# VH-VL binders against Myotubularin-related protein 5 (SBF1): the designs that were tried, part 4

Target 1, 134 residues: Myotubularin-related protein 5 (SBF1), of Homo sapiens (Human) (o95248r204to337)
Amino acid sequence: SLPVSRCSVALLFRQLGITNVLSLFCAALTEHKVLFLSRSYQRLADACRGLLALLFPLRYSFTYVPILPAQLLEVLSTPTPFIIGVNAAFQAETQELLDVIVADLDGGTVTIPECVHIPPLPEPLQSQTHSVLS

## First folded at step 2 (VH-VL)

Design r05 (framework fv_recaticimab)
Fold by ESMFold2-Fast, scan of step 2:
Structure r05 (fold): chain C 134 residues (1-134), chain A 123 residues (1-123), chain B 112 residues (1-112)
Amino acid sequence: as target 1 above (134 residues)
Amino acid sequence: QVQLVQSGAEVKKPGASVKVSCKASGYTFTGYYMHWVRQAPGQGLEWMGYINPNSGGTKYHQNFKDRVTMTRDTSISTAYMELSRLRSDDTAVYYCARVDTIFGVAPGYFDYWGQGTTVTVSS
Amino acid sequence: DIVMSQSPSSLSASVGDRVTITCKSSQSVLYSSNNKNYLAWYQQKPGKSPKLLIYWASTRESGVPDRFSGSGSGTDFTLTISSLQPEDFATYYCQQYYSTLTFGQGTKLEIK
C-alpha cells in the first residue's frame, strides 16, 4: 500500500540524504548495479522497497533481492543490473566489485566506482525533483 | 520434468494482434524468468524480451517496445506474449524459453524451450 | 548491442569428422570479477526448437554427449564436435548474455 511505500522512502532519505538517493534513482533508471549494505535486515528491506517505490510506476525488470544469502554472494559478480541488499558482515567480500554502486545504509554513504557513469536526470526533472524533496 | 507447452498456430491479417501462450510445468513458475525469441523462415534467432513471473516486471528489446506486451498468470503457470500491429515480416515461429537462475538472478542462457508457435501474417 | 559473428555460415562434413565452429563477439564477454565468459551454444534441428549444448563457454549441459566441447575466452570462442554423428547435422548458434542477449547468425552443418 501507499503508507508503507511512504515510510520506506522517508527512511531512505533519512539514511542517505537527497543527493545520494537521487544518484541511486538515476542509477536504477540507467540499469546499473545497486548494492545496499547494512547490519540490519530491516534496514536492507526498507531501503530496497524505498528505491522500488521511487521508481513507481516503472516496473523494475532486473534482479531484485532485498536480502541476499551469504552462500549466493557470487551473484554480485554478474554483469546484469540489480538492486540487492547484503548484510554488512560480508562487506569485505564486496570490496573487489568494480562496477557496483555501494550504498552503506549504516554509514550513510554511496560509493560510485570510477568506471561507472550515472547521467543526471534531464532538466527540468532534476531541478523539479530537488525542489519537491527539499 | 520441465515442460513449456505453447498455444497452436495462428494466421492473422496485417494490423491485427496475436497473443501466444506458454504453459509451464515441472518447476516453480515464479522462480525462473521467461523469455520470448522468434525466428523468421530460414532466418536466425531474434530475442524479443522477458518477464519475471514473480514480480510481473518486463524488459523488451527496442525493436519490439512499441508493439509487444508480456504478461503472466501465476494461478495457471502461464506466460503470454502479445504482438500488435502485425506486419507480413512478423511471420515467424515464436518461442518461449526459460532462463536458468540463481535465486531469481537470470544469467541469460536458455535451458528449456517451448515447441514454438507459428504465426503467419498474410492478407 | 554486442554483435556475434559466426564462421563459417555453412559447413559440409562426413560422419566421423572433427568439426569446429567459430564465434566472435564485438566486445569481450569475459566478466573479470568472476572470471566467467557469458557465452552459450545451441543446436537446432529443422522444425524443432533450439537445444542448449554449452553454457559459460565450456560447461556442457547435462545429457549432452562428450564429443561436444566449447573453448575460448573474451571475444573468440569455438564449438568442437570431435567425431561427427548422423544426429549432429543441424544449425548451431552462439549466444552472449553479458550485455542484454544477442545470437550469432548460425552455422548450418550439412552432410557431404
Scores: ipSAE 0.007, ipTM 0.581, lowest interface PAE 10.0, mean pLDDT 85

Design r06 (from r01 with heavy chain L100I R101W Y102S F103S D104G W105Y S106T S107E P108Y D110Q Y111H; framework fv_recaticimab)
Fold by ESMFold2-Fast, scan of step 2:
Structure r06 (fold): chain C 134 residues (1-134), chain A 122 residues (1-122), chain B 112 residues (1-112)
Amino acid sequence: as target 1 above (134 residues)
Amino acid sequence: QVQLVQSGAEVKKPGASVKVSCKASGYTFTGYYMHWVRQAPGQGLEWMGYINPNSGGTKYHQNFKDRVTMTRDTSISTAYMELSRLRSDDTAVYYCARDIWSSGYTEYFQHWGQGTTVTVSS
Amino acid sequence: DIVMSQSPSSLSASVGDRVTITCKSSQSVLYSSNNKNYLAWYQQKPGKSPKLLIYWASTRESGVPDRFSGSGSGTDFTLTISSLQPEDFATYYCQQYYSTLTFGQGTKLEIK
């Protein structure tokens, strides 16, 4: 049977495309900070859930907040890895972040800061992962 | 009023490539994904893929992945679909279709182009 | 991919008839998190592009006559035309958007 989160994974690929999704997957595996931006709370929840689904069976042991309340935006300055979603209404607050990978779900882009190094998956693992997710 | 206007009919030889255009008007071009769907004579509808006009990001169906390229030109609100290494079974009407922008998975189509007939014959 | 199967492949009917077209998916297109069925119906007349009739299995598109209705959930879906009109003779397609997009093979509605 197919997991319920199948639709969440489909949305993530729809919004960002396979190359960007693979970049986010590698970022999460290498303990980087991943921030999703969208004006839609449903897209934020589904994208975060989709990324977690792709990591299965690996456990994500860091901060996971699919919809971050405006009162808690200070959490984005934490030194530890995270997967967090923020409503695009608060995008201005995210401009001061230096080491955060920003996935704009509405625009379909992923911005990796110059100071962040995400190694690619080694071959053949990268090719195998790409072919499975294609 | 939303309109999608496609380029005219094409006749191609096997092995050639074809590039179909879809000019959008009446809405913000970069706000909605543009999909391509084809229909062989007397057959049903087959989804080929989409492009996000804002980012240029694409997703192709597995059956077309090695032969299709979708692009756009935001300055003229036009999407393109190029299919290479044409075979006789690529003879079809090719449609562009705009999906619904929303907070979820909304890949159903309110607006369709008029279709472009592509005939592949020797 | 999810396979969409329509029945019948063709149907003959008279103006005023109640017509039922069935669509079956090879797996559920009901997403439990939002309780929505990712299923749409289209009408296509010869030489024309498809026209959206119904989305989310039962929501009628703006401008579509109320004689058209959609029902069903999970894997079994129905499009009903309560009182057939002359302009309704066309081919009807179901489409799922739960995963990689697929369409049914179509049901051709013909004059009896």
Scores: ipSAE 0.006, ipTM 0.566, lowest interface PAE 10.7, mean pLDDT 85

Design r07 (framework fv_recaticimab)
Fold by ESMFold2-Fast, scan of step 2:
Order: sequence, then C-alpha cells, then structure tokens
Structure r07 (fold): chain C 134 residues (1-134), chain A 122 residues (1-122), chain B 112 residues (1-112)
Amino acid sequence: as target 1 above (134 residues)
Amino acid sequence: QVQLVQSGAEVKKPGASVKVSCKASGYTFTSYYMHWVRQAPGQGLEWMGYINPSGGSTKYHQNFKDRVTMTRDTSISTAYMELSRLRSDDTAVYYCARGDYVWGSYSPFDYWGQGTTVTVSS
Amino acid sequence: DIVMSQSPSSLSASVGDRVTITCKSSQSVLYSSNNKNYLAWYQQKPGKSPKLLIYWASTRESGVPDRFSGSGSGTDFTLTISSLQPEDFATYYCQQYYSTWTFGQGTKLEIK
C-alpha cells in the first residue's frame, strides 16, 4: 500500500502506460493544454493528482481543475495552458477543441492534435524523467 | 545583484587539462542551468554544454563530449568546466552563462561571466 | 544542429544611422504550440562578455534602449538599430534556443 501521491502516480501509469504518461509530462512542462476524460470522477482526480505529483518539486502555475463543472466548459477554450479533468459525459462538447491534448482514462489513449508539437525533453531532464518513472 | 565570477587566465601545454570555475551569487544557484560557451580569437561563440546544478546532470555538445566534464559544488555556488587533452585550437576565452528553464522551454543566456582566457602553446 | 547564418559579416556606419542585421536559421525556430520564436540577439564589445539584447525574436531585455528592435519569424530574423550611438559599435550575434543552442557567426558593426 503506497502513500496517496505514489498511488496516484502508479494508477496513472497503469491507466495510460509509460509512453503516454511521458507525453503528458512533456506537454505539461512545455505549457500545453492537457484534458483528462473519464466517466469516473475518482479517476479524474487521481490522474490529475498523479500528473501534478510527477512534476514535483516544480509547481504548476497555470489553471488546474481536476473536475471541471459542466457549466464552466467554456474554460477549455482559454488560450492559456491547463491541466483539467472533464466527465466523459461531456466528451462531445470537447471535440471542437483544436489545440488540446486529450487523455481518455477509460480508453487508455492520448490524442495529440496535429497542430500541437511536443518537443523531447532536453538532456539531462529527459534522463532524469526516465529515471524517476522507471 | 546577479554575478558570475570566473577563475583567472591559464596557460597550458598541448595534452594537458584545464579546469575553469564560475562562482554564482545574487540568485538561487540550483534554480538555473549553467552553460559554457567558448570563443576562439577573432571567432564567434560556440556552445559547449550545460549543467543543471540541482541534480548535477549535464548535456555536452557532440564536439566536446569526449573531452569535457562539467561539475558543480552547491555549497559554494560554483560550477566547473574541465577540458582535457588540450590542443592549440582550444585557445579561446571560456564563458559561463546562466540559462533559465521555464516549464520545459529553453531560454537565452541572461547573465555571463567575465570570461577566462585559456592559451594552449607550443 | 540548427545552423545560423548572419549577414553581413561586417558593416560600417556613422552615429545617427539606421542599421539592419539579418539572421537565417536552417530550420524553423517557431514553436507552433506557443507561437514563440526561440531566437535571441547579443551584443559583444571588444574584451567584454556578450550581453543579451533581445529574446523571443522581438522582446527587449530590461535596460536595453528602444532603438534596438528585433523582427521576423520562422527562419528569417532582423535586428535593427534605429539611430546608432557611439556605444553601439560592437559585434552582434543571433542565437537559436529551439533545439539546443547555436550562434550565428557574428556581424561586426564598425565606425565609418
């Protein structure tokens, strides 16, 4: 039984796999928009917490909303970076977002739009990231 | 406020090694990358590599990978660059320079040391 | 490596003149996701360290006079000095920081 933050990180890897988690980590570091989708509010909370924990000790200074209320979906169209979770019941309303990386926690997939380019982490940060994740 | 102070000039023979120091002050040493850039007489600027003082991890340019070692001592906020197996064409001014790393973005170099002249003769 | 090419290698000018220096990259240094050009300009006086003038292609570093301006996007960049002062005679370098760090070969600005 791992402490809460380590459990959240372990669950994120189990849900999406190492390659997808590394893509999300790089995206968060390079000021992209990361959207988590799940029918489970618990999975949304866990995934957002897990990604935030991977960034530690770096502080995430942009919009962080692990469960976005349905009445605030317009926030997803903001020009600023974010880590946001949305219930998959509202997935149809997210389909017109052009520059958002979508992590489907229920399906275990990450979709990166064609207009979004995530550069590889520079060494030594890439080596450090692989070390912490492996 | 922010200062980078480098060690004094060195004269070396071919085949020797040189170790240049760069003492940082006026900011949190571990919050910024330290880069090394050299400039041969009458030539342009050449990036050699960097060290992340927080973890001690390094990245070297391919031209220097087999001869350069970058280290740091966080207790005295000092970075070091050692170049081995010196040749006459290593004669240059060697600079340390500070680079920010903001959320996965590379940055330009906002503060520079005064430079250390290394002369490799004979 | 991304190769940076500057032109001219040198130019002569008088105090009060407008001068233009160009810099070309072998590949785009525009990051599409944040719309920033990873391009900087430095000034270096003889016997001195380089000084950062401009970053993100067009943003002036604090304390840099407004006669210095940068423009361009993608692969083609320009540094302009609108009215030369005596202290502006120096060598100017462009630098990309999109993929590691590489510098142009420099442009020496000399008094006429």
Scores: ipSAE 0.000, ipTM 0.519, lowest interface PAE 16.2, mean pLDDT 84

Design r08 (from r07 with heavy chain G99D D100S Y101T V102Y W103R G104F S105L Y106E S107G P108T; framework fv_recaticimab)
Fold by ESMFold2-Fast, scan of step 2:
Structure r08 (fold): chain C 134 residues (1-134), chain A 122 residues (1-122), chain B 112 residues (1-112)
Amino acid sequence: as target 1 above (134 residues)
Amino acid sequence: QVQLVQSGAEVKKPGASVKVSCKASGYTFTSYYMHWVRQAPGQGLEWMGYINPSGGSTKYHQNFKDRVTMTRDTSISTAYMELSRLRSDDTAVYYCARDSTYRFLEGTFDYWGQGTTVTVSS
Amino acid sequence: DIVMSQSPSSLSASVGDRVTITCKSSQSVLYSSNNKNYLAWYQQKPGKSPKLLIYWASTRESGVPDRFSGSGSGTDFTLTISSLQPEDFATYYCQQYYSTWTFGQGTKLEIK
């Protein structure tokens, strides 16, 4: 059996592919807004945990809500960085967000808004990403 | 004070389309999602989809996705549900219902229209 | 979709009786972060629209008589009417709103 953190990371790479996962990793490090969408609450929890595991040993100090309740959808319009998961039933509410990176776990896609610029990943953090996958 | 008033009964032939309206009053129309739920004779409730009246964004259940269109007109606080390529098993009472999320009740349906009977027969 | 199963499909009772209706979900509707069960109960009288009775498994909607109570957590839920009144003749539906929206098949309550 694999440790939970390695299992969650492996699932994230299987769902989105290496290029998309690296984009999400870089976005989280550079204080951008990351939104996961899935019809499965299990996939949302696993993806959020996987992204958090890739940041090890760094602490994520901003809003982290792996499953956001429907009554709190207004949090998505906050100006602060986040890693949030939302059930795809509420995907329509997310389409008007201008500066949010949307990772669709069911479709296997990551959409980066034109106004969002993700800088290159620093070398020490690239090596952390590779070590978690090995 | 909150009221949802739907259009009258419709009788359609197979292959036709039907458009049901739901006029809201007594609250800010654009602040609450509007759902559509149907009920076939003697059967239970079946969720079809919703519309956000503010932006016009929609979400449809997979069973209806290729045949349903939900729209709204904010100037008259009215939501619409159009179902195309009607089949005899689309015979049902169609309800609009207000989403309670903006009351912080998290997606329950707190107010319902009176229902619109749609009969599909050859 | 989460499947909702109700029992019984129908029951007959007399005025003053205690009535119990059960509802089971195919997966948990308890959200651990806020410790709330995303389960509602609706009443539908013949020829009328459904009416919200209970949300978050046990919270009564405004204006609903206190003889109606909800209980349960996770996958097993119960609606209880402590002393049945003539106006309680209706079909009762449970609904999950944890992942999209699905209803149970309904329980028809008939007064003997």
Scores: ipSAE 0.000, ipTM 0.529, lowest interface PAE 15.3, mean pLDDT 84

Design r09 (framework fv_recaticimab)
Fold by ESMFold2-Fast, scan of step 2:
Structure r09 (fold): chain C 134 residues (1-134), chain A 123 residues (1-123), chain B 112 residues (1-112)
Amino acid sequence: as target 1 above (134 residues)
Amino acid sequence: QVQLVQSGAEVKKPGASVKVSCKASGYTFTSYYMHWVRQAPGQGLEWMGYINPSGGSTKYHQNFKDRVTMTRDTSISTAYMELSRLRSDDTAVYYCARAPSYGDFYTNWFDPWGQGTTVTVSS
Amino acid sequence: DIVMSQSPSSLSASVGDRVTITCKSSQSVLYSSNNKNYLAWYQQKPGKSPKLLIYWASTRESGVPDRFSGSGSGTDFTLTISSLQPEDFATYYCQQYYSTWTFGQGTKLEIK
């Protein structure tokens, strides 16, 4: 079977598709806030791990919490970049967040707020990354 | 008894808007996502979008996102789907359908379905 | 979007026959973490809404007769109806719920 990291990357592409995954990769590189939503705790852990695996060998130096406890939802309002997963049961609490990119793993969608600009990867990096992953 | 009851048939002219309602009963309305699916005459099923009744958050299929609005009223356990700038090819039966949750997994098969609302768009 | 392909598009059969309907997905709908296939089957009779028959590729919905069975994993799925009954003549749809929601084109089961 595939190593854990490669399996997590494959699952992320299956959930969101290549264009959305590249947007999340660019968002993480440009110090934006990335929030994963799923009813499945395992899916949250897999997606967060998958995004970190795509950043390798870059070390992610900001907040990384693949499953955020409900008691700590206030962390989503901090001004610092993050990669965080939250159970979709608490999705209502995330609707007031103005600068957070939300990846809904169960719905297969990524919502980028209007105040957030995620640039596409510069050429030739974008074409190279797409070629390797597709 | 879990039931979804939709509003009655509509006949519209091209360029008009239509708003279909779906009233839920027999379960906690805010605990399950509500999806909208349409079916053109003699054709298959096409997913349009969903609403989370708890917070009102929505996700629309790319084909509909510039013309569709999904809302809900929790006080009467009713979901709404409004489609604007209607074209003849929007003639279809429009269904609401509930998506269950299962343990720590979100499952998106649909059960039950509303009875359907026929929308006819013609000059 | 994951594309769902059903075959055949239509099928004629007699009461008592064994019927097989096939559904193929353009990518795997098996989630390795829970080992479940995100695949459902629906039955639709003329003028009626679809009715859930099977979810998780092989789990029969409560109240669905045991002559209906689902099988398969990953990208290839089958709905089997053993010993067809008169009420089984309908259109059948497969649906993936692994990444958004897409349906097959449908298989119309008609009396011979």
Scores: ipSAE 0.000, ipTM 0.529, lowest interface PAE 15.1, mean pLDDT 83

Design r10 (framework fv_recaticimab)
Fold by ESMFold2-Fast, scan of step 2:
Structure r10 (fold): chain C 134 residues (1-134), chain A 124 residues (1-124), chain B 112 residues (1-112)
Amino acid sequence: as target 1 above (134 residues)
Amino acid sequence: QVQLVQSGAEVKKPGASVKVSCKASGYTFTSYYMHWVRQAPGQGLEWMGYINPSGGSTKYHQNFKDRVTMTRDTSISTAYMELSRLRSDDTAVYYCARGITMVQGSTDYYMDVWGQGTTVTVSS
Amino acid sequence: DIVMSQSPSSLSASVGDRVTITCKSSQSVLYSSNNKNYLAWYQQKPGKSPKLLIYWASTRESGVPDRFSGSGSGTDFTLTISSLQPEDFATYYCQQYYSTWTFGQGTKLEIK
């Protein structure tokens, strides 16, 4: 059986902290590109599920690939929003991406490019999201 | 069976460009990254960059970024490396090498198969 | 870039000798979550292409004789040849693939 969605949310919170998770949630809502990096396929799968769980019941209508095959790395250069996970061994390929928000699950950091501005989550969504993550 | 065959030796003048080819056989060309590595006479190995033959995405080392272009033709399973504005210190043997990608969950990133090398001599 | 340093730069040995080559990285190439070292060893004979010997610090490539072994973790690695054969006289390179790809400067193994 599949694990409860809240378990994936709890793991994402533990890895990145609430402020970073809220930034990624807001980025997904505002049609930005979100890239998860980890050397662990399990971490990539869990993080992507966690972010989707935070969006529930909203259906994510753009590209969603929790573990991107190396043969498809060119997808990262597409102009459309996405939630994608990539093994960190291919991090060098992501260095030239100008508009992608990179969440390093192994380091616990989120890097937002200078050209990307993520607005603060409006109330009551911010308070509701914080309560779920706590 | 798995083999990378490179084009023949080149002699170029300073300021010219050179384009080296690497023809793959014995495996699915688009399933593995292709790296380019060079070696100046009596020196060690220097990584130049790679190309993902599936989508054509490339990553170049900063030392070559302004002068190198890597391409491929999937219809003939061939990768190309073009180096422009050649200098005498570009004299080297240029190798193509296959990188193992995330095939079937594999995370191997080392270079397991190498071409025979192409000698490029830049002289006046 | 992660800098790879090999020692010695050259080594003289006789057939049958046990040979050890050392490689040090400027930063750890061990990923703690999966406990894997992102390190490979290559052999290059004069006028020939490099050949993969060892990957993941200690795993021998298919077809590589068992006299070749890799060991170490984090920043310190060794390649050992337990009983040198005539065909083993070559230059050996270590390589990290933790952050991009960087080679050591090479260790030349020469006949005594």
Scores: ipSAE 0.000, ipTM 0.534, lowest interface PAE 15.7, mean pLDDT 83

Design r11 (from r07 with heavy chain G99D D100H V102S W103G G104S S105Y Y106K S107G P108A Y111I; framework fv_recaticimab)
Fold by ESMFold2-Fast, scan of step 2:
Structure r11 (fold): chain C 134 residues (1-134), chain A 122 residues (1-122), chain B 112 residues (1-112)
Amino acid sequence: as target 1 above (134 residues)
Amino acid sequence: QVQLVQSGAEVKKPGASVKVSCKASGYTFTSYYMHWVRQAPGQGLEWMGYINPSGGSTKYHQNFKDRVTMTRDTSISTAYMELSRLRSDDTAVYYCARDHYSGSYKGAFDIWGQGTTVTVSS
Amino acid sequence: DIVMSQSPSSLSASVGDRVTITCKSSQSVLYSSNNKNYLAWYQQKPGKSPKLLIYWASTRESGVPDRFSGSGSGTDFTLTISSLQPEDFATYYCQQYYSTWTFGQGTKLEIK
């Protein structure tokens, strides 16, 4: 719903900041792998929903799993794009992924691997996006 | 120049172990997954597994899972594949190969080592 | 595992001929969301390592002559050599990388 989407988007900006959120938005648009980490299942659900809300009206057609079960961690090695949330208890497993963008919601950081290139939104589009999303 | 250089030929007895090395040069070793593929005489190519050189995580094919160990040494840009409890049907050329991944996808193998012949005979 | 089947197992052709080699997967290797076929073709000459020719079913690797082309989608793929040259004597392998990595059994090309 709209109220939930607005809340989720606001929480995502509060946790990561505008620059990081735009990096994740561009990553999702360019079919990269986005992984959210948090010890809070609520934060994982909210962040994943928030990112999907930012893509609206585009439908995300790749793997979308806001809370990935521990038994399915091998999905993180899939060759296809995704938006996935994983409990931070499994953070050690995520550190060994070469091509996954890791958004640590508890620490407020986004780590982009050396081999991953996310193009920035060109000006003025980037400035307009900051203005609309802030 | 991007290249993978493997260790020399090995002759082993059944039950022994063999450890093959693969030294990378001309690129950032930790940025690409390293695969191991073997080819028995007169047969096709068989994927054995991979190692992520950055963190050291591995994935092995079921046929080798109980006997293979893949490791790496980032200080010398070298990957290793050790196969234990060798049988005569492990006689093959063993290749290391770099995953051709760009952006966020794993892919085909773009750079291959020259191969290491391993002969297992009684 | 996805099983890869190549045909024919061997063929011979004259220099200048158009040659086609086919590869069939037991399951689709097309990921509909990114519209990519996880399919590659390799050339292997006797005593040498395989050489990547084609990836994503139809993208030619840098330095590979334009006479080599890949086509197909889903489960049925073809490697075409439009005008066969003497240096094309080799065994050709297809590979899927959709679910792990598996290779076809190979097609030996002999030039007459």
Scores: ipSAE 0.005, ipTM 0.560, lowest interface PAE 12.2, mean pLDDT 84

Design r12 (from r07 with heavy chain D100G Y101L V102S W103T G104W S105F Y106E S107G; framework fv_recaticimab)
Fold by ESMFold2-Fast, scan of step 2:
Structure r12 (fold): chain C 134 residues (1-134), chain A 122 residues (1-122), chain B 112 residues (1-112)
Amino acid sequence: as target 1 above (134 residues)
Amino acid sequence: QVQLVQSGAEVKKPGASVKVSCKASGYTFTSYYMHWVRQAPGQGLEWMGYINPSGGSTKYHQNFKDRVTMTRDTSISTAYMELSRLRSDDTAVYYCARGGLSTWFEGPFDYWGQGTTVTVSS
Amino acid sequence: DIVMSQSPSSLSASVGDRVTITCKSSQSVLYSSNNKNYLAWYQQKPGKSPKLLIYWASTRESGVPDRFSGSGSGTDFTLTISSLQPEDFATYYCQQYYSTWTFGQGTKLEIK
């Protein structure tokens, strides 16, 4: 199990880079909405798993849906924090979301909305996390 | 039955813009990414960017991001690539190509347009 | 960007020959979660668009003759034509689609 989690974390870093991954980690810790986009269901599953692995030993207490069915896209408008993956075929539906952090796994980018403020990791956590992940 | 049909050859002056079209048929236009690839005379293939026809989201290669705009019209299943501030080294054949099926299959460029020759000359 | 390097840049061969073209990526294109190599091979004839031959490193596209085969994993890949036919003289390109999309510089296969 641990080796598999490590592989998912490594893949997430390959797709987004260290700075973006740290932003997503901070966002999850501060109860923001994180949305992964990819044309590949495998990439969505791996990225969501990787982010959860980074939070270990913390248990993620909010909505966690690595592959959101098209019929449930309205869940993205929920007021509660989440970690959700959506196939990029439905990216148009995500463009109107005002408070969701969007991680485009295929493009390697993370977009933080104007109204969302992610605080940096408190020292020493920020230095320790960067040291471990580097 | 899958076809990508591109607009005809263009001759432009340096500094002008060119807009190439790619009309898709034989499949659900919004289910596949559309990529643009160019090839200068006697040279290899260079990826320029993609558009997701479903949402209209785009990703451009660093070399083109300041000059390229990719759009689509889902009502006529047509993708467009506009390149501005043309230089002589933009002389190339420009191809549209169908990328991976986002829902069930990610993959290579399985269908290509016939190409549009763009010549930039003074 | 992942850099794709092909060798040779050109080669000459006769009908009936076995031909091998190699492609090397600057980093692995093997996705460990699904155990797939995100590598494709294309054939391009003068004045024509590229045609997909092989994807997932070794899967032959529908309609492609069985004399074409792909092999390799991770960073080192080969395209083999087991018995060259007249219509096979063309330029061949490898492509990774693991992280963005980059092509090799091409291998021109010419009549000897």
Scores: ipSAE 0.006, ipTM 0.529, lowest interface PAE 14.7, mean pLDDT 84

Design s01 (framework fv_siltartoxatug)
Fold by ESMFold2-Fast, scan of step 2:
Structure s01 (fold): chain C 134 residues (1-134), chain A 121 residues (1-121), chain B 107 residues (1-107)
Amino acid sequence: as target 1 above (134 residues)
Amino acid sequence: QVQLQESGAGLVKPSETLSLTCGVAGGSFSGYYLSWIRQPPGKGLEWIGEIYHSGSTSYNPSLKSRVTISVDTSKSQFSLKLSSVTAADTAVYYCARGRYDFWSGYPFDYWGQGTLVTVSS
Amino acid sequence: DIQMTQSPSILSASVGDRVTITCRASQSISSWLAWYQQKPGKAPTLVIYKASSLESGVPSRFSGTESGTEFTLTISSLQPDDFATYYCQQYNSYPYTFGQGTKLEIK
């Protein structure tokens, strides 16, 4: 039986693939805004938990809301970094966000806006992280 | 009270397009997912697809090449088009609403009465 | 696709009986499982959501449980109005899938 956090990490890799997960990891480390979209509430919870597990033992210090209530969508326009999950029902409402990295868990895609620069991890960390995850 | 009601032709010829509309009355259209579900006579339920009021859609892969769901928020309606129909598409077609309650998940809490569509010449 | 398998396909029972219907998912769906009741000629109605939560207006004799990928719907003291076909449905992932149905009929 796998620990819960390890299962969440495995699910994240299955949904997005190694390259996309590494991009999200780097984005979180460099204080960018990460938005997960899924029609599945469990998939949103698992993905957010998986990303936090990858950051361990670093403590994520910014806004963390794995399932954002529809009434609080305005939080997505705040200037501070976040890791937030939103039900894909509200995908249209997220289209005007200019600096948010969007991970579509149902489609298996990650969209990085042109104005967002995610630096790669310094060598050898980049190669070591990719090797461990692959 | 929220009510959903299907409407459209009950008889469609093979190879033609099945077209149905669901009217939503008595409640908010915004913030809900709206689905089409069908049931062939004497068989179980099959989810066809869903739409959000913004127009965002998700379709059952088994039907994706033939199905289009659209929404008209000004009329509080959403519609189903299923192209190239065969006898296998004969079924009772239901529209249903799913609620977005992040604490309780997403069940279909309101269903239309269903409309029988027969595919025959 | 996630396959939902119900058992039994037909269940014969008497008024006052305790009956249990089972539904199994081919993979993990957490608690994202609903149960619907369908009477002849009518649309399905929601009975249980999130595996064990009773829908408003549904009698307390209905209950749901979960254990891994196995889910049950129990009616503790069967009433005449309860004779119907019951369907489970997963809403964890697309496409949403239903069990094949369990017909609860009078013995």
Scores: ipSAE 0.007, ipTM 0.567, lowest interface PAE 11.1, mean pLDDT 84

